# VH-VL binders against Translation machinery-associated protein 16 homolog: the designs that were tried, part 28

Target 1, 180 residues: Translation machinery-associated protein 16 homolog, of Drosophila melanogaster (Fruit fly) (q9vxy4)
Amino acid sequence: MTNLRKELEKCKHPNSRKTKALGKKARRQNNKHKVRLGHAIKSNITGEKLSWFLGQIDEGRTEPLRPQELEDLIELYFTRFDEELEQINLKQSIGKHRANQHAARKDVITMTLEKERNEFRTGGLELMNLCDPLKLKMLRDWDGSALSVQHLKLDLVSYNMLQRLKEQSKKKETSEQMET
Short names: E, the ipSAE of ESMFold2; O, the ipSAE of OpenDDE; V2, 0.75 times the mean of E and O plus 0.25 times the DockQ between their complexes.

## First folded at step 17 (VH-VL; framework fv_ersodetug)

Design k6 (from g2 with heavy chain E101P; at its last look DockQ between E and O 0.68; V2 from the best seeds 0.68)
Fold by ESMFold2, look of step 19:
Structure k6 (fold): chain C 180 residues (1-180), chain A 118 residues (1-118), chain B 112 residues (1-112)
Amino acid sequence: as target 1 above (180 residues)
Amino acid sequence: EVQLVETGGGVVQPGRSLRLSCAASGFTFSSYGMHWVRQAPGKGLEWYAVISYDGSNKYYARSVKGRFTISRDNSKNTLYLQMNSLRAEDTAVYYCAKDLPSEGMDVWGQGTTVTVSS
Amino acid sequence: DVVMTQSPLSLSVTLGQPASISCRSSQSLVYTDGNTYLNWFQQRPGQSPRRLLYKVSNRDSGVPDRFSGSGSGTDFTLKISRVEADDVGVYYCMQGTRYPYTFGQGTKLEIK
């Protein structure tokens, strides 16, 4: 924004049409930058999350996850900060002067996990439904790039959705057993 | 003046035990964590253990976990290192050091020498 | 564990000339609070270690301003602008970002 700053410095009348136009252009460019940064941050966060889930799946597996397997994986995901929390708790305990060290980070972790658990229990976490064989294939074929993550169609995966999928599996299994 | 003085070093046979002491003065000992660091002859520094100011938490390097125990007595302003099942590779100068929130050790003792040989 | 690697492991410097010591970490030392917990220690012959610098570039009390530190992420440098006779000894970097704390191998400084 140095060119716009230099142009504004050249204007002597604070309310001139040129000064107002330059100020408005500078504000629009700053707003565009903030929107672009927000999209990049979201794509990186989503990409890191999907990479974590992909890393838990054997490279040769082609079968979709059972609903219980996905539920277990989500519960494992909620433990991802355990090592960092152990470091923070240790550091806080070492000296009386350390009681509030990293408290802000600890609070962010706590609130993040509380939000994610609540989302899982209600409308769902934004994930790939790995119980769907097409979704599993799409995740496995993904190159890991934050740019390409925007082309993945995410799902809302909730506790209730997984319970319904378990019920569908039990109903199908019971029907097959009665058929025999 | 803040001072740390280690004692208890000596020559011992492999498999034996030693207890090192670190006497602290010139600061409120019970407000700070404490560390043990060692240095083998002609070698570099190696961090081994930390204990919290009240003794409630301890952390050890993997190489000594289970054999060495860090402890403290705040009424005596003294830090301890109990070393069991000593091996030749434990031969070193042992330093105690005072913790800082900046993740450093600002004051060190003069060291005590432990020699483990047959 | 975070591995700390120093270079060179020894150097000889003419009195009054600068000296530079590099330290590399196997992973970033930037903690989530934005601080980088990289320390430098000096050990003169026959003496205990003494901290020179903490959080990359902050000098401890009584450390001359001819000692300076720089670097970020994984790459760090200790500089002595004009080496004096009292500077002989071994210099260590240490990371405090994660337990266990880990030291570099040390760099022996001597006067030619």
Scores: ipSAE 0.644, ipTM 0.880, lowest interface PAE 0.8, mean pLDDT 88
Fold by OpenDDE, look of step 17:
Structure k6 (fold): chain C 180 residues (1-180), chain A 118 residues (1-118), chain B 112 residues (1-112)
Amino acid sequence: as target 1 above (180 residues)
Amino acid sequence: EVQLVETGGGVVQPGRSLRLSCAASGFTFSSYGMHWVRQAPGKGLEWYAVISYDGSNKYYARSVKGRFTISRDNSKNTLYLQMNSLRAEDTAVYYCAKDLPSEGMDVWGQGTTVTVSS
Amino acid sequence: DVVMTQSPLSLSVTLGQPASISCRSSQSLVYTDGNTYLNWFQQRPGQSPRRLLYKVSNRDSGVPDRFSGSGSGTDFTLKISRVEADDVGVYYCMQGTRYPYTFGQGTKLEIK
C-alpha cells in the first residue's frame, strides 16, 4: 500500500491515464483490505460467540440440545454482560460528576444486545443449530480459532425456528405413543 | 478540611438493632458517594456498603445484605447505617468513608465501636 | 469477589532500611477505562486508616516520597525507601475496580 501511495504522489497530472489507473488500483487494494478486515472482525465476533456457546455445553454431551435447551441457552447468552452492566451502572451512579464515565462501553454493550435480540426475534441469530447432532459435533470438534470459523456451517437460529422445532418434537412424541 | 465523625456505637445484645451516624463537613456532601467499612478487633478491614450521592443506589457486601441498610440525609450532611439482627461477628469499629470520583475512598472518619455481646 | 493476598503478613525492619509489601489479586484490576484501582492504606496503632496511594502509584496529599507503589494486572508492590519510626502500623491493599471492594489481610510493619 505504501508503494502505490508514493507512486500516486509522484504523478504530476491527476487526470493522466497513468494516474487514473494507479488511483483505481489503490482504491481496489484499499477496498480489498477493508473487506479482509471486515471479514476478520466478523470471524472474531462469531468465534467469540461460538466459544461462549461451546463453553456452556458439557464436555461429555453427545446428544443434541432440545429446542427448549437451545432457547434457554440463547436467553442466557443475552445475559452475559449483566454483571458488567451492573458494575458500570453502580460506578456511574456513585458520584454526581461521574455520570458519563464508561458511557461508551455501556452503549456498545446495549447496542450489541439489542441487535442480537432483534436478530433472534426476526431473521435469526447467526449460530449453529445445536439441535442438530451433526452441528453439535462440528462445534465440539472446532479448535476455537477464529480462522476456522469459516469452515463451520452456521445457521440462522430464530425464536420462530425453535418454536417450530418444539412443535415437531411434540408431534413425534405423540405419534410414538400411539404406536405403542 | 474534610471531616467525618461517626457516632452511635455501643454495646448491644445479639438480635438487637443499632443505628450509626456519620456527620460530614468540609465538602459538598450531596455530591459524593459514601462508604461504610468495618474492622473487627485485631482483624483487617472489611468493606460492606456504598450509597450514591443522591441515595438512589445502594450496594452491600454479601455478609450484611438484608440486615444492614445504608442511607443518607443530604440536608443534614449525615450518612446512616441501620444495623438489624446484630450478631457477635458484627463486633467492630465502623468507619464511614468519602468516595472520590475516579479515585475511591480518600477520607475516613475516626470510627465508632459496636460491641455485640450477650 | 476479588481476593486480595498480601505478603508478608508481618515485617520487621531496621530504621532507615527499605521495606517492600506485595499484594496479589485473584483477578485483573484493570477496569474498562484502562485504570487500575488499587489502593494502599496505612493504619497506625490506635488510628483510623489513611490512604497512601491510589491507582497503584499516585500519592495522596501529605504522603512522603519514601512511599511508592508499582505493579500491573494482578501483582502490586508497596515500597518504603527508608523506614521511619512513624511508619509503624498495618498496611492494607484494596481493590476498587469491582464491587464489592476487598482488602488484603494487612501487613504489620514493626521496627527492630
Scores: ipSAE 0.716, ipTM 0.913, lowest interface PAE 0.6, mean pLDDT 93
ESMFold2, look of step 17: ipSAE 0.623; ipTM 0.865
ESMFold2 (binder alone), look of step 17: mean pLDDT 92; pTM 0.933
ESMFold2 (binder alone), look of step 19: mean pLDDT 92; pTM 0.934
OpenDDE, look of step 19: ipSAE 0.713; ipTM 0.911

## First folded at step 19 (VH-VL; framework fv_ersodetug)

Design m1 (from k6 with heavy chain S102T; at its last look DockQ between E and O 0.77; V2 from the best seeds 0.68)
Fold by OpenDDE, look of step 19:
Structure m1 (fold): chain C 180 residues (1-180), chain A 118 residues (1-118), chain B 112 residues (1-112)
Amino acid sequence: as target 1 above (180 residues)
Amino acid sequence: EVQLVETGGGVVQPGRSLRLSCAASGFTFSSYGMHWVRQAPGKGLEWYAVISYDGSNKYYARSVKGRFTISRDNSKNTLYLQMNSLRAEDTAVYYCAKDLPTEGMDVWGQGTTVTVSS
Amino acid sequence: DVVMTQSPLSLSVTLGQPASISCRSSQSLVYTDGNTYLNWFQQRPGQSPRRLLYKVSNRDSGVPDRFSGSGSGTDFTLKISRVEADDVGVYYCMQGTRYPYTFGQGTKLEIK
């Protein structure tokens, strides 16, 4: 980026063919950089999410989660900022003139939670289906690195998906009871 | 000059109640949060309650939650601490302190002594 | 709750010599606004606590220049460049980043 900037600064005419070409090249590089940064940010966010879920699972657990367990865990995940929000609210309320001091962080948290909740209720939250024993194993074997997140096969876990899994489990149990 | 003066301390039996007061002067009392901090004899400092400038929000340390109530009367420039079900462990000097919005506790009172004994 | 750990708990210093007190927090004291709400208090014998420093290194009005604070994250230090007779007392660090506010155990400063 530093070399292209220097070359652009040497260009005397903004509308010269050379200047336009360098401008295009600079835009392409910037776009590539933005895309890379976007991917890195996404990988970090996903990595943090997965790390949170991994931290909630017992280290010795080999059995997949029941659909209800995964649902409960996701609901718990949506409460992960409750303490921070409480602190922000408390701090903002203590003094008369503090009303806006932490508004930005509160807004980010609120927006994040709303987005995640909406995803879970609709298309699904990007997560590993921990009701799958292979996915649970993959998560447990994961080194916790954001770089390796790309090697993990993620699923879209939705409320409706989990409800379907619950129904399937009940049907299977009922069928097994009838055969005995 | 900002001044805080605690009153209401004394000797009480376990299970009894006591109400402390903190009179504030030298600043706009209604604009600032207020704290209570205590110090047991020969021990360190312990924070245990805060109240917002308008009294709408309160937060307590776990050790006193449910037994102590922080309140204020802005018309009287006075902070209160209602202490119920007092225990021997509540024996301490009780300080009120002024909150600064971005700096925390800046000014302290001289304290009032509470002794809980049989 | 954030645990504040001071060291040493007792310090005996010769007049005119420097003193140093350490304070460690169990969690980072950096708040979401980027500030670190660490305070240092002095309590002289028979007196109420007085704040010396706020936000790690800022001196309150009337606090001598010989008092300084440093540190970041979880590790903090109070330094007295030249101890005077009036410096005798107990020093406390306090975190104000999260409720409940918590104090260190206190460090008793004595003159040899």
Scores: ipSAE 0.713, ipTM 0.911, lowest interface PAE 0.6, mean pLDDT 93
Fold by ESMFold2, look of step 19:
Structure m1 (fold): chain C 180 residues (1-180), chain A 118 residues (1-118), chain B 112 residues (1-112)
Amino acid sequence: as target 1 above (180 residues)
Amino acid sequence: EVQLVETGGGVVQPGRSLRLSCAASGFTFSSYGMHWVRQAPGKGLEWYAVISYDGSNKYYARSVKGRFTISRDNSKNTLYLQMNSLRAEDTAVYYCAKDLPTEGMDVWGQGTTVTVSS
Amino acid sequence: DVVMTQSPLSLSVTLGQPASISCRSSQSLVYTDGNTYLNWFQQRPGQSPRRLLYKVSNRDSGVPDRFSGSGSGTDFTLKISRVEADDVGVYYCMQGTRYPYTFGQGTKLEIK
């Protein structure tokens, strides 16, 4: 028990000014704690996502990804829950009264993937643009910690952005061949 | 009293087929998943297959996938294991077991012996 | 597949003395619902297996309280506080967290 909880429990008169003041302080402290947890959770989620993408790139590679390669990695990322979903679906199906067992986790996965696919097709996913050599270098130099992930400046990587980068790569290659 | 009774074991030559049956009583068979587990002579337990309560979903250990088929007939309260292309290493006592939401098998049959030999 | 490893594979115990069997899994047995689906089975000579414990430490009906289970994550222990003659047999751990279900190799308990 926190000091605030113990002080509230000691109050004999639940509607006194002291009891009401302690109640307000406890609510403010709880809200501040939830904000700190929210930052830590987001940093951890971001760190795990970036670590996943980094893990798909050969350690010796120094060249930025082609736009199609990044698109393929993003599509692969969307399949990351396939094995877990198969286990959940199997377990739910085994007994007649298991239909709601673990349904919450399945719903979270489904909503997460739907959100991520929609973001990718619209304004973009919060990622590092690994087609940018500076961003690839920043990700490769990252120490992998949740503490330092907050200092990585994320991009919004969308399907449309990748299509534009494909077109820019074709134009650049054509121009270089005409010069040579 | 919940009971499971396996039948259909016997001696068969390699490459042949055999069908095991598991008769269930004392519980609502159509509400529960069912498993097959085997034990080779003098060896440990090996899980091989599960079937959902309505038969719509099945899962197999890799060692028997494609050769064994689990099935059920809820109107007869009977679980089946069809074993094709039998090999000497399939020689074992075969148990059926009732599934439980705690991810275990609470009731086991007495087993039926399958011997695959020339 | 989740590999379950028991130790020792054979154990000789004097009547009335304690026995302890270790079981380790190749990956965490904590499922997404927070439960750990680690089971212990006993197979007496000439009999079908019987479940003793489920979800690490819960005894099935009719299992004496001298049987206890403990552990978490990947490391688990079955303890018999005072071994009796009827405890002879082979003990198996089994994980039900992921299909396929997998058993340990078994631990043969003998009275010496």
Scores: ipSAE 0.573, ipTM 0.838, lowest interface PAE 0.9, mean pLDDT 86
ESMFold2 (binder alone), look of step 19: mean pLDDT 92; pTM 0.931

Design m2 (from k6 with heavy chain S102D; at its last look DockQ between E and O 0.50; V2 from the best seeds 0.57)
Fold by ESMFold2, look of step 19:
Structure m2 (fold): chain C 180 residues (1-180), chain A 118 residues (1-118), chain B 112 residues (1-112)
Amino acid sequence: as target 1 above (180 residues)
Amino acid sequence: EVQLVETGGGVVQPGRSLRLSCAASGFTFSSYGMHWVRQAPGKGLEWYAVISYDGSNKYYARSVKGRFTISRDNSKNTLYLQMNSLRAEDTAVYYCAKDLPDEGMDVWGQGTTVTVSS
Amino acid sequence: DVVMTQSPLSLSVTLGQPASISCRSSQSLVYTDGNTYLNWFQQRPGQSPRRLLYKVSNRDSGVPDRFSGSGSGTDFTLKISRVEADDVGVYYCMQGTRYPYTFGQGTKLEIK
């Protein structure tokens, strides 16, 4: 964009074909930057989520999570802001003139959690299905880099998906017991 | 003139109780939170408690939770600290201080001395 | 709890010369609103504490402009551009970003 600014500086006649062409070129470069920034932001957010879930699993564990274990971790993830919310609520309560302190941050937290809970109860959260041994291995092998997270094949993990996996585990257990 | 005055300090035996008062004047007491801070002889400052403007919410440092109770009476413009099960390490000058939204304390009392000894 | 560490713990300064006191926190004091809730207090001999600065660099009313604050994140400095006899006492930093509030150990300032 530095060279584009220099080219626009040389244009002294508004509405000339050169000025309009330089404007179009500047818009195209800005659009490419917005797309690349969007990918970087999404990768960072995803990487933070995956790092959080990986951090809750014992380093030596190699077997996949049971569906209930993954459900429990997702519910625990929803509580990650509890301490911050307690601090905000305390600060707001201390003085009459403090009632609106940190309201924007509190709103962002509330909206984020509402969105995530709704996604979990409908089409699913964008995560890795850690009940799948291949997905657990992929997460274990991940270097933690936001750039490399784009190479991970993510899943939509929903409440309903986890209930179906619980049913499949019970059917297999029952079939194995009847073969005895 | 904004002013805070602590009273109720003295010499007490370990295991006894003592109630400190902090009388406020020169500002609308019922609009502000209040803090207690202490300073052991020859030592630094240590924060211990805050109470909300209406008394509905309170927070304590872990070292005094369960033994000390902060309270206030807005009709008397007075802040209180009830200290139970006193220990030698509670020996200090106790200050009350007025809360500000910038997470600080702008007005302090002159302090009242509590000495816990046998 | 956030640990606040001051250095030096004692400082002897010639009248009219500058003084500098450092304060370091065990974690960032920057809150999600972008503010840094770092306070400085002065306690003269035999007196109760008095706040000098709040949110790093803002002077309270009546505090001379020879007192200034700087720093960010975890590292903070109180400076006195020209020490006067009246500046004798102990100086404390305090963080208010997270409850419980915590103070540094204090820095005793003496005149040579």
Scores: ipSAE 0.687, ipTM 0.900, lowest interface PAE 0.7, mean pLDDT 88
Fold by OpenDDE, look of step 20:
Structure m2 (fold): chain C 180 residues (1-180), chain A 118 residues (1-118), chain B 112 residues (1-112)
Amino acid sequence: as target 1 above (180 residues)
Amino acid sequence: EVQLVETGGGVVQPGRSLRLSCAASGFTFSSYGMHWVRQAPGKGLEWYAVISYDGSNKYYARSVKGRFTISRDNSKNTLYLQMNSLRAEDTAVYYCAKDLPDEGMDVWGQGTTVTVSS
Amino acid sequence: DVVMTQSPLSLSVTLGQPASISCRSSQSLVYTDGNTYLNWFQQRPGQSPRRLLYKVSNRDSGVPDRFSGSGSGTDFTLKISRVEADDVGVYYCMQGTRYPYTFGQGTKLEIK
């Protein structure tokens, strides 16, 4: 980026073909950089999420999660900030003159939770379907790096998806009982 | 001058109840949160309760949760501590303390002594 | 709960000599606002506790400049540059970053 800027500064005429070409190249590079940065941020957020879920799974677990277990885990995930929010609320409420300093963090947390809950209820939370033994294995084999998140096949896990899986599991159990 | 004066201490049997009061003066009581801190004989300080300036929010230490109730009457500039189901381990000097926003407890009372003995 | 650990628990100092008390927290005391809510209290014999320092190093009104606080994260120190007779008592660190507030065990300062 520094070299292109220097080259642009050396251009005598703003409307020269060379200047226009360099400007276009600079814009393209800047856009690519913005896109890369956006991807990096997303990968970090996703990595943190996946790390949280991985941390909740027993290290020796090889069996996939039951749909109910995954639902419970997701509900637990939505409570991950409860203690922090409680502390923020308590601190802000103690005195009449509220320090607005904690408002930003509270807002970010609240907005994040609302978004995540909405995603889970509608299109799905971007997560690995841990009811799939292959996905569980993939998560367990993951090195925890945000860079490697792109190699993980993520799913959209929704409330409705989990309910369907529960129904399928019940049907399978009933069929197996009838065959015995 | 900011002053806090605790009263209501005494000798009580285990299982009994006691109500402590803290009278505040020298500041706008209704604008500040208040704390209770206790000190067992020959022991250190233990924080166990806070109440918001308007009484709308309360928080307790685990050791007293469910047994003690912090409250206040802003019209009387008084902080209260209702202590139920008292135990021997509750024997202590009880202090009220004023909360300063973003700084914490800045002024303490002289304390009132509670002795729980059979 | 955040555990506060003071050291030493007892300190005998000659008049005019410096004293130092350490306080360690089990967790970082840096809050989300970037402040560190560590307090130091003095309790003289037969008296109620008095706050000496707030936010690690800020002196309350009327506190002599011979008292100073330092530290960051989990490790904190109270220093008295020249101990005087009136400094006899118990000193407590307290974290106010998270509820419940927690105190150190206290450090008893005596004069030799």
Scores: ipSAE 0.722, ipTM 0.914, lowest interface PAE 0.6, mean pLDDT 93
ESMFold2 (binder alone), look of step 19: mean pLDDT 92; pTM 0.936
OpenDDE, look of step 19: ipSAE 0.718; ipTM 0.913
ESMFold2, look of step 20: ipSAE 0.451; ipTM 0.800
ESMFold2 (binder alone), look of step 20: mean pLDDT 92; pTM 0.935

Design m3 (from k6 with heavy chain S102G; at its last look DockQ between E and O 0.46; V2 from the best seeds 0.58)
Fold by ESMFold2, look of step 19:
Structure m3 (fold): chain C 180 residues (1-180), chain A 118 residues (1-118), chain B 112 residues (1-112)
Amino acid sequence: as target 1 above (180 residues)
Amino acid sequence: EVQLVETGGGVVQPGRSLRLSCAASGFTFSSYGMHWVRQAPGKGLEWYAVISYDGSNKYYARSVKGRFTISRDNSKNTLYLQMNSLRAEDTAVYYCAKDLPGEGMDVWGQGTTVTVSS
Amino acid sequence: DVVMTQSPLSLSVTLGQPASISCRSSQSLVYTDGNTYLNWFQQRPGQSPRRLLYKVSNRDSGVPDRFSGSGSGTDFTLKISRVEADDVGVYYCMQGTRYPYTFGQGTKLEIK
């Protein structure tokens, strides 16, 4: 288990506290102020995701990720609940008369991952294309604030996009090799 | 009414194997998970293994994984612990305990003593 | 693994006086179902462990009401309102929220 995965588990509460505080503020405001609450929740979720990806990249790295490296990182991201799921499954299996404990949490995890995998295979996940050197620099320069994440220029990164980038890399490599 | 009785303890040399048994009575053994816990002389309690009611799922503490095997025979109402490659630090009293879902180890046996010495 | 830390490790109490034992976990013991799987065990001299309390504050059958448990998250306390001679022994907290289950180091209670 990576230190980042453990760190991200510890950080789950800050976004929840911020979300609850913003929810109380929105309730003291009229209906059009609920739009601002929705943006704050989305910004927190996006900020956590981008922080996770940033934490997987060595601080000294300056070159953009290869398409396969980004694909591998996305697949690693999908495994972030594996330890929790193993614990839930074990607890459910111990006694013959299973309790409904943690059934809702397991369902939430399952639906979240299913949605994310489907997005990746279709229109793409909302994140930064770290195969682009400008995007990598923008992510490294980001201060980690959920408010400032709204100013980051996000992409839709899909499986198909990554396959195209792999093909483009192969064409460049072949052309350079033939010139020698 | 619920009773757990461990047997099979004794004195063994390092590197040898030993099989502990836990005889269960007073409850429907095949409906409940079971645990093994040990206590070295003068030391605290340490949890070591759990097995599901039907034996299909098992989990071990890292210190014993690969050396100890938990198993059960529901037709005999008996829990087992196979201990291989025994070491001096395995010297302890070994307890079996019944799992109560959502509460943990509710009933414990009397314990059986394993002494590993040259 | 979740580390459980007890304080004090040894406690000397006058008969009839209260006793208090602290237990701290390295991470929250609140499980995804909202329950906190913190248990307390008593081991009298020469005997196997006996569960006193489960899910922080629930007494097992036959446990007198002078035993009580409290706490939340990572900090828990076992209290004995009036210590009796038969309370001599070692007390353990244990977490059952995550496998492997883990125990505190134990608190030895003596009568002075």
Scores: ipSAE 0.525, ipTM 0.823, lowest interface PAE 1.2, mean pLDDT 85
Fold by OpenDDE, look of step 19:
Structure m3 (fold): chain C 180 residues (1-180), chain A 118 residues (1-118), chain B 112 residues (1-112)
Amino acid sequence: as target 1 above (180 residues)
Amino acid sequence: EVQLVETGGGVVQPGRSLRLSCAASGFTFSSYGMHWVRQAPGKGLEWYAVISYDGSNKYYARSVKGRFTISRDNSKNTLYLQMNSLRAEDTAVYYCAKDLPGEGMDVWGQGTTVTVSS
Amino acid sequence: DVVMTQSPLSLSVTLGQPASISCRSSQSLVYTDGNTYLNWFQQRPGQSPRRLLYKVSNRDSGVPDRFSGSGSGTDFTLKISRVEADDVGVYYCMQGTRYPYTFGQGTKLEIK
């Protein structure tokens, strides 16, 4: 990036063919950099999410989660900022003139939670389906690195998906009881 | 000059109740949060309660939650601490402190002594 | 809760000599606004606590220049460049970053 900037600074005419070409090249590089940064940010966010879920699972657990367990875990995930929000709210409320302090962080948290909840209720939260024993194993075998997140096959886990899985489980239990 | 004066301390039996007061002067009391901090004899300082400037928000340490109630009357420039179900472990000097926005506890009272004994 | 650990718990210093007290927190005291809400209090014998420093290194009004604070994250230090007779008492660090506020155990400063 430093060399292209220096070359652009040497260009006397903004509309010269050379200047336009360098500008285009600079834009391409910036776009590539933005894409890389975006990917890195996404991988970090996903990695943090997966790390949170991994931290909630017992180290010795080999059995997949029941759909209800996964639902409960996701609901718990949505409460992960409750203490921080409580602290922010408390701090903001203590003095009369500090109403705007920490508003930015509160807003980010609130927006994040709303987005995640909406995703879960609609298209699905990007997560591993931990009701799948293979996915649970993959998560457990994961080294916790954001770089390796790309090797994990993620699913869209939605409320409706989990409800379907619950219904399927009940049907299987009922059929097994009828055969005995 | 900012001044805080605690009153209401005394000797009480376990299980009894006591109400402490903190009279504030020298500043706009209704604009500031207030804290209670205690110190057991020969021990360190322990924070245990805060109240917002308007009394709408309160937070307690786990050790006193459910037994102690912090309140205030801004018309009287007075902070209160209602202490119920007192225990021997509650024996301490109780201090009120002013909260300075963005800085925390800046001014303390002289304290009032509470002794819980059989 | 954030645990505050002071060291030493007792310090005996010769008049005119420097003193140093360490305070460690179990968690970072950097808040979301970028500030570190670490305070130092002095309590002279038979007196109420007095704040000396706020936000690690800022002196309250009337606090002598011989008192200074430093540190970041989880490790903090109070320094007295030249101990005077009036410095006898107990010193406390306190975190105000998260509720509940928590104090160190206190450090008793005595003159030799």
Scores: ipSAE 0.706, ipTM 0.907, lowest interface PAE 0.7, mean pLDDT 93
ESMFold2 (binder alone), look of step 19: mean pLDDT 91; pTM 0.925

